# Ledger of designs, part 11: VHH binders against DNA primase DnaG (dnaG)

Target 1, 371 residues: DNA primase DnaG (dnaG), of Nanoarchaeum equitans (q74mb1)
Amino acid sequence: MAKFAPVQYKYIIKAEFEIDGIVDREDIIGAIFGQTEGLLGMELDLRELQKQGKLGRIEVEYKRVGNKTIGTITIPTSLKAVETSLIAAAIETVDRVGPAKARFRVKEIVDVRSSKREYIRNRAKELFVQLLSKTAPDIEELRRELEEAYYSKQLIEYGEEKLPAGPLVEKSDEIILVEGRADVVNLVKHGILNVLGMNGINIPKSVVELSKRKKVTLFIDGDRGGELVLRNLLAAGADIDYVAVAPPGREVEELTNKEILKALKSKIPLEQYIKNLRISINNDENKEKYKELLSKVFDTKKAIVFDEQFNIIDEKPLEEIDKLPSAYGIAIDKILDNETYAKIKGKYQLILALDSNVNAQERVITLKDIQ

## First folded at step 21 (VHH)

Design z3 (from w1 with F108W)
Fold by OpenDDE, look of step 22:
Structure z3 (fold): chain B 371 residues (1-371), chain A 121 residues (1-121)
Amino acid sequence: as target 1 above (371 residues)
Amino acid sequence: QVQLVESGGGLVQPGGSLRLSCAASGFTFSSYYMNWVRQPPGKGLEWVSDIDRSGGDTTYADSVEGRFTIIRDNDKKMVYLQMTSLKTEDTAVYYCAKDRWQYGTFYWDHEGQGTQVTVSS
């Protein structure tokens, strides 16, 4: 009961107006009362309703713009919905304020009790689920359905970064991490409510923090882009426990319910996923190209940059690696270390190196990977 | 009390076939999706297959798709897994499990001891 202050009024009429003249608050209010008088009968006379306490004070906010007065009016009412609607409609018939032509438009009628009703509805569902759990423990599926119904299939904002998330992201011991908002929307639509989406390339601090508290399943698209996402997460210090992958060539945002469930049921431990990735690199059709490029830099103390077709664009000594242009990839005759990585970060999608001591965001292929 | 009793496992050569059975009791069988899960040696639990309440819809892990078939008999409260073209990597303890849903996450509650499937030459 303490959560909701007693509301005197049931509805709030919000309207905007434009007046072709300079007028004041009293003029506006006067016009509303004057031009609505008698339109709806004595029972819905605004002055009378105010006297009865059924209509609150008309609040007017306005500004002068050139020779015009524009603004909004707010009218609280304790009337029924129908009566309120009639009054709102009547306000729109006001066509002058003083000598000036005027236009009023109702933007909305707000039900001030809507939040309370929503609370009651949700609380009732919650209580029902609790009751059901006590009286019928052998109804797990029904409980699930009720939980799903209880929690709104609406996205919430999570963390300081206001990340898109499902409503159960904090309630669940395990969460599903996805790349973006569209993925969250799709998963929530299909009843996956413990989902968190990342925005952009930068891994949010909130994600990293949450990953330390919860088991995390990274759910990625069925393409190679998922690898980059994973690397970024790991580089940022996030703890990933499992990886789920959409079917080949499919995006998480477009998956059906069945596909989503299958993917999640088929989740694999992170270690296994990484192992599989390495195997995939070994079987990559471009493996020979990787070898060729690495062979070109081997024992040369040089770096070579190349395009998507693996054509060499430029080469420089390692000491001048920072002078190389951005390209699809770079091959370096060095173990990738933090210093070197700092010089090439963000310039390339693919890094070929002898080995790596860096958890890079880019795809890194080493000699060990292509043996 | 929920009871799931698996049977039908054994030793089989690669390319062979086995049929696993699971007898369920202690819950409303027809109200639940049923699953087969397996635990390979030294590995964690992995999902194999599920079947919906009516038995009309089935789903399989990619690793067993086309080789395994899950079926259920709601009258007998039985779930079956027909395995064909068995591979060495199919070696595992197999469990029957019903879904447990908690806050958007699936859990595999298997109550039985499982049945050992060994595929070896």
Scores: ipSAE 0.722, ipTM 0.917, lowest interface PAE 0.7, mean pLDDT 87
Fold by ESMFold2, look of step 22:
Structure z3 (fold): chain B 371 residues (1-371), chain A 121 residues (1-121)
Amino acid sequence: as target 1 above (371 residues)
Amino acid sequence: QVQLVESGGGLVQPGGSLRLSCAASGFTFSSYYMNWVRQPPGKGLEWVSDIDRSGGDTTYADSVEGRFTIIRDNDKKMVYLQMTSLKTEDTAVYYCAKDRWQYGTFYWDHEGQGTQVTVSS
């Protein structure tokens, strides 16, 4: 539901103009409607907005000085700050009234109901410079940029637990779930507004409830601390869809904008993340055994098959790798490539190699993994 | 109407190179970050790379870092992906997509048919 008084305007756009010609009020108003028609799409069409009562009557005060017409316009609006700023910027694109050249400049956008006037004025001026130097951007992209600028540095409280959150958690179809307040602050600072933090020790009931009705990406630090958080969330019944991971050794609260966006774009399904964790845990427990087996094959041009206790069952030259029996695992003195993988696919659960150029369905451990 | 048309795919050997192209129309191209995403056989979409509005900042998935280069030409409304040192894991249908944000959430809807890249000896 809209949070404004339907019969009361929230903002007043004040602009000044200079026109190289003699024109009347109706000419000025006509140019404003005519040259902004279609510019911001149907939802922000000025005539349609007036019809809906969301845009007030354009008031014009002017005088004629020599062969020029100079004055001011005021436009009341009940729209939100974002839409009001877009309309104000569109007014500044009016460059002609009739045959005469015109220059329009928004002097201010007055907030009649709140103290956010200075923010809107500063942001609108920044966007005006952008519009003058470029073709008009797509309305959805520009709306996104304005929302990010308006909501940045804002935190809200979510749920009975008063969890730290970005301002758009409830409106978004998807949320980003982070461990704590410092993470929320950093993400909001960088324009990620659909973020929700937790109290770190107990999994909040509000988090579990929200996770069942929205898609959730859990964004965790690049160390092992995130594993505990994930385990506790799953035990509490939260419905986590994706995992995003900060770069190794980095915490979410300290990431730059570029690092945040890369991690979020590289998110992976929860099932895949859990699979990766189980491989890592297994490797860590048995890495001495893996090192022993790889050392035995290194620089021998052979392959060795072994059982679940890491006892060697058979060995053959790499050229005869297809003649080795199926077993728990195989170690090869080679980079695992497509040719080699085709000969061993499905025969083993674990493949130890010097390196790998393939995405095998089996677990693959390389020298880099165990050093 | 928004259109993105990918081309330049083909069959190459491991270690080979390809250059993909994407022709854009129906939107203000210079106002958007552009992405390459790919779909390996039988798998979901995987993000590959993005490039900012001016072409000055690029970001790559870890799996392609150092091998792929994304380039844009705002005058021609084109995005390119220069691929080198190709691996069999790079086999996929490649799509270009414009960045789209809603309430802080990234979306990338591919608009075209994509272009097939197959890396095999």
Scores: ipSAE 0.354, ipTM 0.806, lowest interface PAE 3.3, mean pLDDT 81

## First folded at step 23 (VHH; from w1 with Q102E Y107R)

Design bb6
Fold by ESMFold2, last read:
Structure bb6 (fold): chain B 371 residues (1-371), chain A 121 residues (1-121)
Amino acid sequence: as target 1 above (371 residues)
Amino acid sequence: QVQLVESGGGLVQPGGSLRLSCAASGFTFSSYYMNWVRQPPGKGLEWVSDIDRSGGDTTYADSVEGRFTIIRDNDKKMVYLQMTSLKTEDTAVYYCAKDRWEYGTFRFDHEGQGTQVTVSS
């Protein structure tokens, strides 16, 4: 069965209608298909084109005003301009919905490539996702699996690092940057096509270079891991313009459509986000204790471990850091690198260091963070 | 030509209420999600709220959730923002905006002059 084709819609037909009667959505859609049946021949039959995936789902918005039904329809199509125009004209011939007189008027035919119509483009792709959902199995998990497999095949590879990307990353003058492939798949699934992932690489060079020629919104998880990603990007010289953050405790890869759109609409300029982070650190009730511990270890070539009351439990030279006991936290007289982190990973909840060049799972506070 | 005219702003004390209005013309109003965005003094635009085509589904920025309510009237081509429990940080010029995305990037573009809301003792 040819339920749909993996092709991009080219045009969107927008029409308005006024119906002299009270009708429902299904009545309106039925009239459109019924009254155009056979009008343009079998090759341009609307129901057949929809079955072939060349005509998208008809979107209908309507309201009832007095004795009338008034509204709009939106029809995506992958057909060429001439065929699209013929279909639009055929829609204007619809003069009844059930027993009621109707008037349909095409307002415009939108070229999907127009940048001024980005919302319509995203909406047209969202309607395609809804069609896939109606063909999915009854159980939510299986539907999710099928959708993910479909959208994973729509990704492209970007740069020498073969980074996962949405299909429009090169064409857009703005980019949404996410941590990994699962994030890219989720965003593409929800119609966000100008997305680029950093697939398992410590700050790809292609990302840094792209950030200097396109505006970048970094979309991060709602935890400390997301903040570390931003820090590493800035240290690598990336030019980040905005930050969007998933809800607290949520990851970008698991967000619903509503959560994604809200987070992207709520993006904040990088400078303001950094200011907010500095205010948060400055207001940490234990900030002075962090400063004290770092100052005690500074230029000693040692590491110290401490309890939740910030009392020092043990102290050893940096070369013996792996011999320190597990504790609430550790302070070290060095920049946290991969070698050092490998020796202390999982032993502490808080790491105080002079600086950091690793993506640690634990909370890391550096001298830069508390100055 | 798209035209959006905001009104209803003013001076109000903290804890007070205001209702903003936006009259729309020049486009098929009922076909679009509508947004409120605001520009605090000396800062860039920030998104406040949106509402779907029918008015049944609304979303709010965290800073205003629970205090602001967005409403639309498709017959009158109007969108409203009912603001309650106003705070000094709500001081801004408020704009109404048609929902606009460029390849998944939300655009803060606005057409109107906005309406000034000032929250101060």
Scores: ipSAE 0.502, ipTM 0.871, lowest interface PAE 2.2, mean pLDDT 82
Fold by OpenDDE, last read:
Structure bb6 (fold): chain B 371 residues (1-371), chain A 121 residues (1-121)
Amino acid sequence: as target 1 above (371 residues)
Amino acid sequence: QVQLVESGGGLVQPGGSLRLSCAASGFTFSSYYMNWVRQPPGKGLEWVSDIDRSGGDTTYADSVEGRFTIIRDNDKKMVYLQMTSLKTEDTAVYYCAKDRWEYGTFRFDHEGQGTQVTVSS
């Protein structure tokens, strides 16, 4: 649907509906006309208003979800605000479509003129910035400042999942991917407008899709949490090109402008980051603990679970690995395969194994890693 | 046309020092942050250091912090990189670059051919 209704309309009624049955567009429209007939008097009869050109075509978008029909309706009007509101309210009284129970809810009444003005304002800003870029290319600082000023520093919602994002996430060829909303807020505050935030460890589909179209720099905290995030992203099929890391012990959400810029300038290719991670494991202060735990399970065909202090909590044969409790980590006398991983997925933060053939979400350390 | 010409590279022993120079022309030099970047063999471009417009503020990659010093001369339109305590891992082609800001992302404009720095025993 066009962003703006024709100039002749003043308002757009937007409503959502849920119908407890499978119905078609004609049924929905029929129900709206039928059940609102007479409710507001003849002067506000929807059919009559359409004939008069005061009410536009009712647009219905819907999808079937199981045995339900859900969707939206859009109705443009050239009526006054009060009349429009009455019509909107009347639509909410529609409680059935055919034999099926229905629920209609008005989401909003859009003032077309206001929306257009807002659009014009924003578009003008964009065009101005573009023009400035062309006409004053040597004024880099000013251009940057103006970009920050003219582009809204307000977070936008991106994708079906309504992810927090900077306003330029779609316009930029490259995006910064961060873990959460707080990170987005901080980056946007400091003029990084091509940022996208995730909702934790659950990788949204929209992120994966976007990663296929744009260059992605994953910006992670200066702790070990970033590794997990990266693994999750890769497991979900996201394409990550670069990794930026906050200073040790620092979170992205708390970084200063200078720190942000340094981190981003210091971004490294994904491959290099992965190599560095392996090196870090070799230099890990807990390397000896890893060795010890792996040695304990080596050639025993058992699994050992341990806490954050690497104290053994429980142990069982590999055949009973699913019976082990959740803990900080697990050491297994096996090459980690899909079958084994399926049994322990999500229960541990650290997995010690002889080797690994799986793309685990958890941190996995193998014998090769601790040589 | 923007021109950046790097010089000063060469072969040096580990622990040695080199001073790189960059001559800039074709743009308002004092309006830009200037950077040094490098490309090690078989690796991608790596940021090394930047300096603000006035020369009063500098930033360094962690790998070179404490060993390298970036300086600029706005009158001469020059940027310098003093490298000390050089390591084998510093071997790379070095470029000077100005910042390019686009849609919330900065890019490095390095039009020069770079200067080769080789650190080897």
Scores: ipSAE 0.706, ipTM 0.909, lowest interface PAE 0.8, mean pLDDT 85
Fold by OpenDDE, fold request of step 24:
Structure bb6 (fold): chain B 371 residues (1-371), chain A 121 residues (1-121)
Amino acid sequence: as target 1 above (371 residues)
Amino acid sequence: QVQLVESGGGLVQPGGSLRLSCAASGFTFSSYYMNWVRQPPGKGLEWVSDIDRSGGDTTYADSVEGRFTIIRDNDKKMVYLQMTSLKTEDTAVYYCAKDRWEYGTFRFDHEGQGTQVTVSS
């Protein structure tokens, strides 16, 4: 439940501060009152406004970091928008707290009414859905239609990273995690409202955090790229429960409603997905070729490069691995480590190694995988 | 009260056929997509097939596509699963389930005890 300011206040000024010294709450508050006094005239004097009940208590949260004091201030007001803005601006002029230099920055002015309206809107939706479920339990289709109609199909931004998401990403106990915005758009269009998209190559912190408290279905494209995404997520510490996969060669962003539903219904537990991947490797028609190549490099301290037909193109000692040309694949007589990977990253589509200690973007096959 | 009663399971040899039945009661049958799901030994619940309200549209998991056929009779409030070319991997407890939509998520509500299908040589 959103902490709402008392009904008497219209706006909340939120500001951050950094002070080059160790100070306490009273010092901070004193500085704010003292340095803003007279700046805006008597009518907008903070002390006077507090006396009149037009300005609430200044809340200060702070921590000490070394020899500095950093934190936030929150000031509720019942003033008009213009007056509130003036006060906020005045606070930013505070440049000292006691003997210490200080910097104040207003982060935002929150309209309390707006926040409440938003809350009401969201809560009303929730209550409506609940009511519908109770009153019409046997009309699932109608319920779904009404739910979809009631919930805006508008994308929202989630987390500090402003990730694209469906409107029910927070409300749902389960979420669907997809790779990008386009996927989110498509899924939301088709009524999947508990979806979260990742932006970029890096796994957002908010995704990791969310994964710890919700059931997560990773919905990936029907290509090998999805495996990489999964690996990155797991490496980042995300908890993935299920994996859904688009049809072979299809992207999530282009799927039809029927395809989406089928894929999601066909979701499999993460563990099973991983097992299946291993089985797939074991049943790979090229398994014998992998064995052959690894056998050739085994105990030679060499790396060999090969083409798509698994013909050897070049061979070098491991010390000269960086001198090998780009090709389809490389086989190395080494456990793939970060140092080695850094030298070969992006040059090959397939890496054959004794073992791997890295999260490679390429397909990596190890001795364990071909046993 | 929602009731789903599965039947028709049994022991069959690989390549054999089996027809499962589900009798539904306690809800407006024609208002729901119906599903078959299964739970293999030591594994989680797996979706097998669904059929729309009218019976005109069906969807199958890739693992059973071309081998299984889902049919419904709204007058009798029955859903069936015709299984052909059965494989050992099809061994599972099979459940009939209706769709449930909640906050954008599809869930399968199965209330029955299921019916055991064992495919073995």
Scores: ipSAE 0.717, ipTM 0.912, lowest interface PAE 0.7, mean pLDDT 85

Design bb6
Fold by OpenDDE, last read:
Structure bb6 (fold): chain B 371 residues (1-371), chain A 121 residues (1-121)
Amino acid sequence: as target 1 above (371 residues)
Amino acid sequence: QVQLVESGGGLVQPGGSLRLSCAASGFTFSSYYMNWVRQPPGKGLEWVSDIDRSGGDTTYADSVEGRFTIIRDNDKKMVYLQMTSLKTEDTAVYYCAKDRWEYGTFRFDHEGQGTQVTVSS
């Protein structure tokens, strides 16, 4: 779909719909025309408006989910704002498509002219920065300052999830991924404009998709919380290339410019970070307890569950691992695989295994880690 | 053309000292932060230290802080890295690099061949 509506149109109505039935495009369009007919008078009849060229083609995108049809409609118009708004409101009154109940909701009315102006503005800025880079290669500081000046230090919304982001998150080949909005605000304030925030516990689809096409540096707090974030990202299928870490006990949102730059310059490859984490486990005060528990299950084909004090609560053969109660941790005489993990996922905070082939959300310690 | 020529590398014993030098040409030296980076065997590029344009502010990686000192001479267009208390893990090819800022991110422009530092008993 063309990024911009034809020049003749002033506004674009975007709406979402859900239909409790299986319908096709023609049914949907027919319903829109049929149910809006006469509501706004003859002058605002959709068919008449189309004949006059004041209303464009209604574009419908839909998918079938079970017994439902869900999707979006896009309607360009050359009408005035008030008239466009009336049309949009009328569309929301559509409550059936054929025999099926339907719900339409207008998501937004886009001003095409405004969108074009914004595009021109942003593109001009980009081109200007590029020109400066070519013409003044020895004025690095000035280039940086100008870049910061021309690109708004305001956060933008990225993706369908409306994630907080810096203005250059899409333009840059590399991005910095942070945990939340506060982090984004701080980084943007200090001129880091290719930043994206995840804004929650669930890894957004947009983040995963973006990670597949860009180099990603995960920038985490200087605490244990960062490990969990990384695990979640990896579990969700995100591609992380580097990890940057705030100073111990510091949050990314509180860092100074110097600290930010140092942390980013000190970024390490993901593999190295993971290795370091494993080393940290080796220095864990509970290392001997981990060894003991793994030793107990070794070559027994059993699983043992234990409490926070590492007392054994129950044990079962691996074949009956699903019958074990939830507890602080589990030790298994097996390489953790997807099948086994599916049975124990969410039941334990700590998993001790011979090895792991799974990106578990839980803390996993293997024999290799407690060597 | 931007030229960065590193020198001063060599073989040293653990605990030893070494001073690296970088001669810069082909750009306005005083307009850039200068960096030392290194590439250990089988590993990627690692940032070591930077120094601001005036030489008044320096930053070090945690792994070298307290042991390494970066200095610059804008008149001579030189950057130095004084390394002390060298460790085996400091073994790497060392490069001098200038900062490049592009689209909200910085990159290292290293044009030189680097200088080999080997720390071995």
Scores: ipSAE 0.732, ipTM 0.920, lowest interface PAE 0.7, mean pLDDT 86
Fold by ESMFold2, last read:
Structure bb6 (fold): chain B 371 residues (1-371), chain A 121 residues (1-121)
Amino acid sequence: as target 1 above (371 residues)
Amino acid sequence: QVQLVESGGGLVQPGGSLRLSCAASGFTFSSYYMNWVRQPPGKGLEWVSDIDRSGGDTTYADSVEGRFTIIRDNDKKMVYLQMTSLKTEDTAVYYCAKDRWEYGTFRFDHEGQGTQVTVSS
């Protein structure tokens, strides 16, 4: 009895052919397998794919008209769009069936779930021909170039800034906000279609406006760069609801499907994420040095600047804070407010203060963060 | 229409073990990834683990990886969560959920009443 799980085909390749001779079905099928053998590498070999159930039975319908054979083939596949288009392009290179000259033309690639969606076959043909004219095809290089071209074409432009976005960002009541175009492409490649990019750290007004009318999950890289993006968004007045974080040291643009889904499922409310950052500061190996520097400045009405080794470089009264040199960090005997921040913005990587009522670009550590 | 009935919770000491069960009905169980999610006291829902349709591929939140194991039985329409090395931070109401995405947004769908797990001395 049958023990196979049903194979869900994703695409159907439909091609037509004209053969200058009288041939039978087996000649046509043999030419397709024979002339594509080795062309697409072992992982996309048509015979192997058929043995694995990833390529369906090649169906051939033909008729004989005079001394010619004319017809169509259909090939179901469970492969992804790019691999399917490579197979389709390879079929168009078949130029003989037995002794007879042949012409194969892919008429369409039918998406089984959506019969009239975007096709990439013309771009695949152009890239494939280009690579064949120079050297034998490197299937990995061709696959990568086609993936980039295919998924880049599925993006839309959002807002006056023409931001990169997935096609369903406007329809969804929630969006996923990412830093740039490469992140959007990777998420769309993996089926995440309600995504919007910001083209780096420039916080577009369209993003701020959208964040006030839709629920936003910010999906950031698993390093300090991701934390900077969040801080800049908050400073611009964006309404961020949740944060999803890539694995430590990983960037959103490079994540696998499993990593993307896990990160999105593990999203946490913004306030919890900020609280977690404060706990991480308490476990920082330098936290005792932060305490020492804050203690030295406490109740002195002064500010102290220090180097990466936490050696004091200079010290001035708070009234002269703008006269302190740039350095690794600054400690101030004051609550960090907008007036004070305006005087020190961009001069330091680390700010130690009694408390803070601003969302600074730099890392800020307060007394309550280290208690 | 979807019904998920969680059970197996209780009071346990730190370092202890529990096995949660989820009985599913009202949908084609074998067609869905299944999830465990939990709600700690005073907090929102957080995702714990998922398992694919066949039971062969599992994923865990970082906080439970190595301590929890998700298992499914498609014939009995059951999902289980084997919990070991329990911590006080694991105290929560645990819910079973079928996988549901609205585009890129994970949606907690049709959860039952949950089962309380309390880890304390």
Scores: ipSAE 0.446, ipTM 0.851, lowest interface PAE 2.6, mean pLDDT 82
Fold by ESMFold2, fold request of step 24:
Structure bb6 (fold): chain B 371 residues (1-371), chain A 121 residues (1-121)
Amino acid sequence: as target 1 above (371 residues)
Amino acid sequence: QVQLVESGGGLVQPGGSLRLSCAASGFTFSSYYMNWVRQPPGKGLEWVSDIDRSGGDTTYADSVEGRFTIIRDNDKKMVYLQMTSLKTEDTAVYYCAKDRWEYGTFRFDHEGQGTQVTVSS
């Protein structure tokens, strides 16, 4: 038996290279070790990893074409996906082999245990694209669906509610809390691994409990819906420490890497966020007009639609709210619920209501917002 | 031993301009994104701006976008913050920081003494 336990490799890094010179195998391997030394710290030093049996021997296949050397590198690892990806990225920084300029490009990282599943998935994508191109379906939507399925493999479940989470949510002393699974997938896709979603459960018990043990940054969409999520969390007794907000009109699930990092770096303490919200409403030039319209509708069981100058266009009983015309805004003598919102969705830019139980796409101002 | 030394702060009237400098040593400067953060009186740290390894890609907090410019010089191991159209709200101690993330949580490295910027009539 060998001195070390048998090693089952988890990943295989495959990279291509082109070298502007005639070199041999040892020159190529030496350049990889030499130019990655110190880049990833002591724990990911390639020589040390090979000594520990966590990195296999670098296999090199090459041929000489004229005055160039071209080929491929295969590196098996037993490391986790993150460490394997760091090593793969470091290999792409190798720009010299001896005196010759070199270019390295990682072609793929193969998951040894799921390589068969990945083959089937990729082949199914190719065949489906062939079928779709003949019938002209939307290829971009199919691509997104397949990418989401791939990244979903790296999520974990958290708590009794089996909430979607990044793989490092338990290990981090701080977490990022998001509304749903699509947000978690997007953040994990971009390397944010301490994220927890609520998966359509308004306020999961596990979230409230976790918020009392860890620092929590709530990362919300840049619209009114994100504010509703915060209000419900606070009402349930969750201990939210910071708020990060997506750019106006943008959803967390759709953000680019740069937008995600900017939002997270720009997080502010909860108390400051709440203060900013109260100042914004109090400084609105139209605040008195909102008060006037809500006062007119209060306890009338009616809805009033109005134009951009806040002139009343039409008025009907709440039972006939679907018969009101589209306009700039609507004021209703009711708590905005799912049934009512379904009847007015998309017809107005501004909704004035007694309170709100829904995540509306339009701006909603309630009695509590105005005081 | 990471060392970051901020300088260039001072007293400025609203609408004025100021340029902050940060001298870096003890690490491979060109391998890291660099940040400016600030601490207003009686408040916690606020992120201001970052700049990528090459200096080509910059990002700004909404409150300073269009008024502040972050610049780096990898040969001199320097980071600068050019501030214009200064407001009283910009009054703070300004720090530069090496970019650091722990599993999606941005971390301040807590290295230098900072430099005081005061915007007052």
Scores: ipSAE 0.532, ipTM 0.876, lowest interface PAE 2.1, mean pLDDT 82

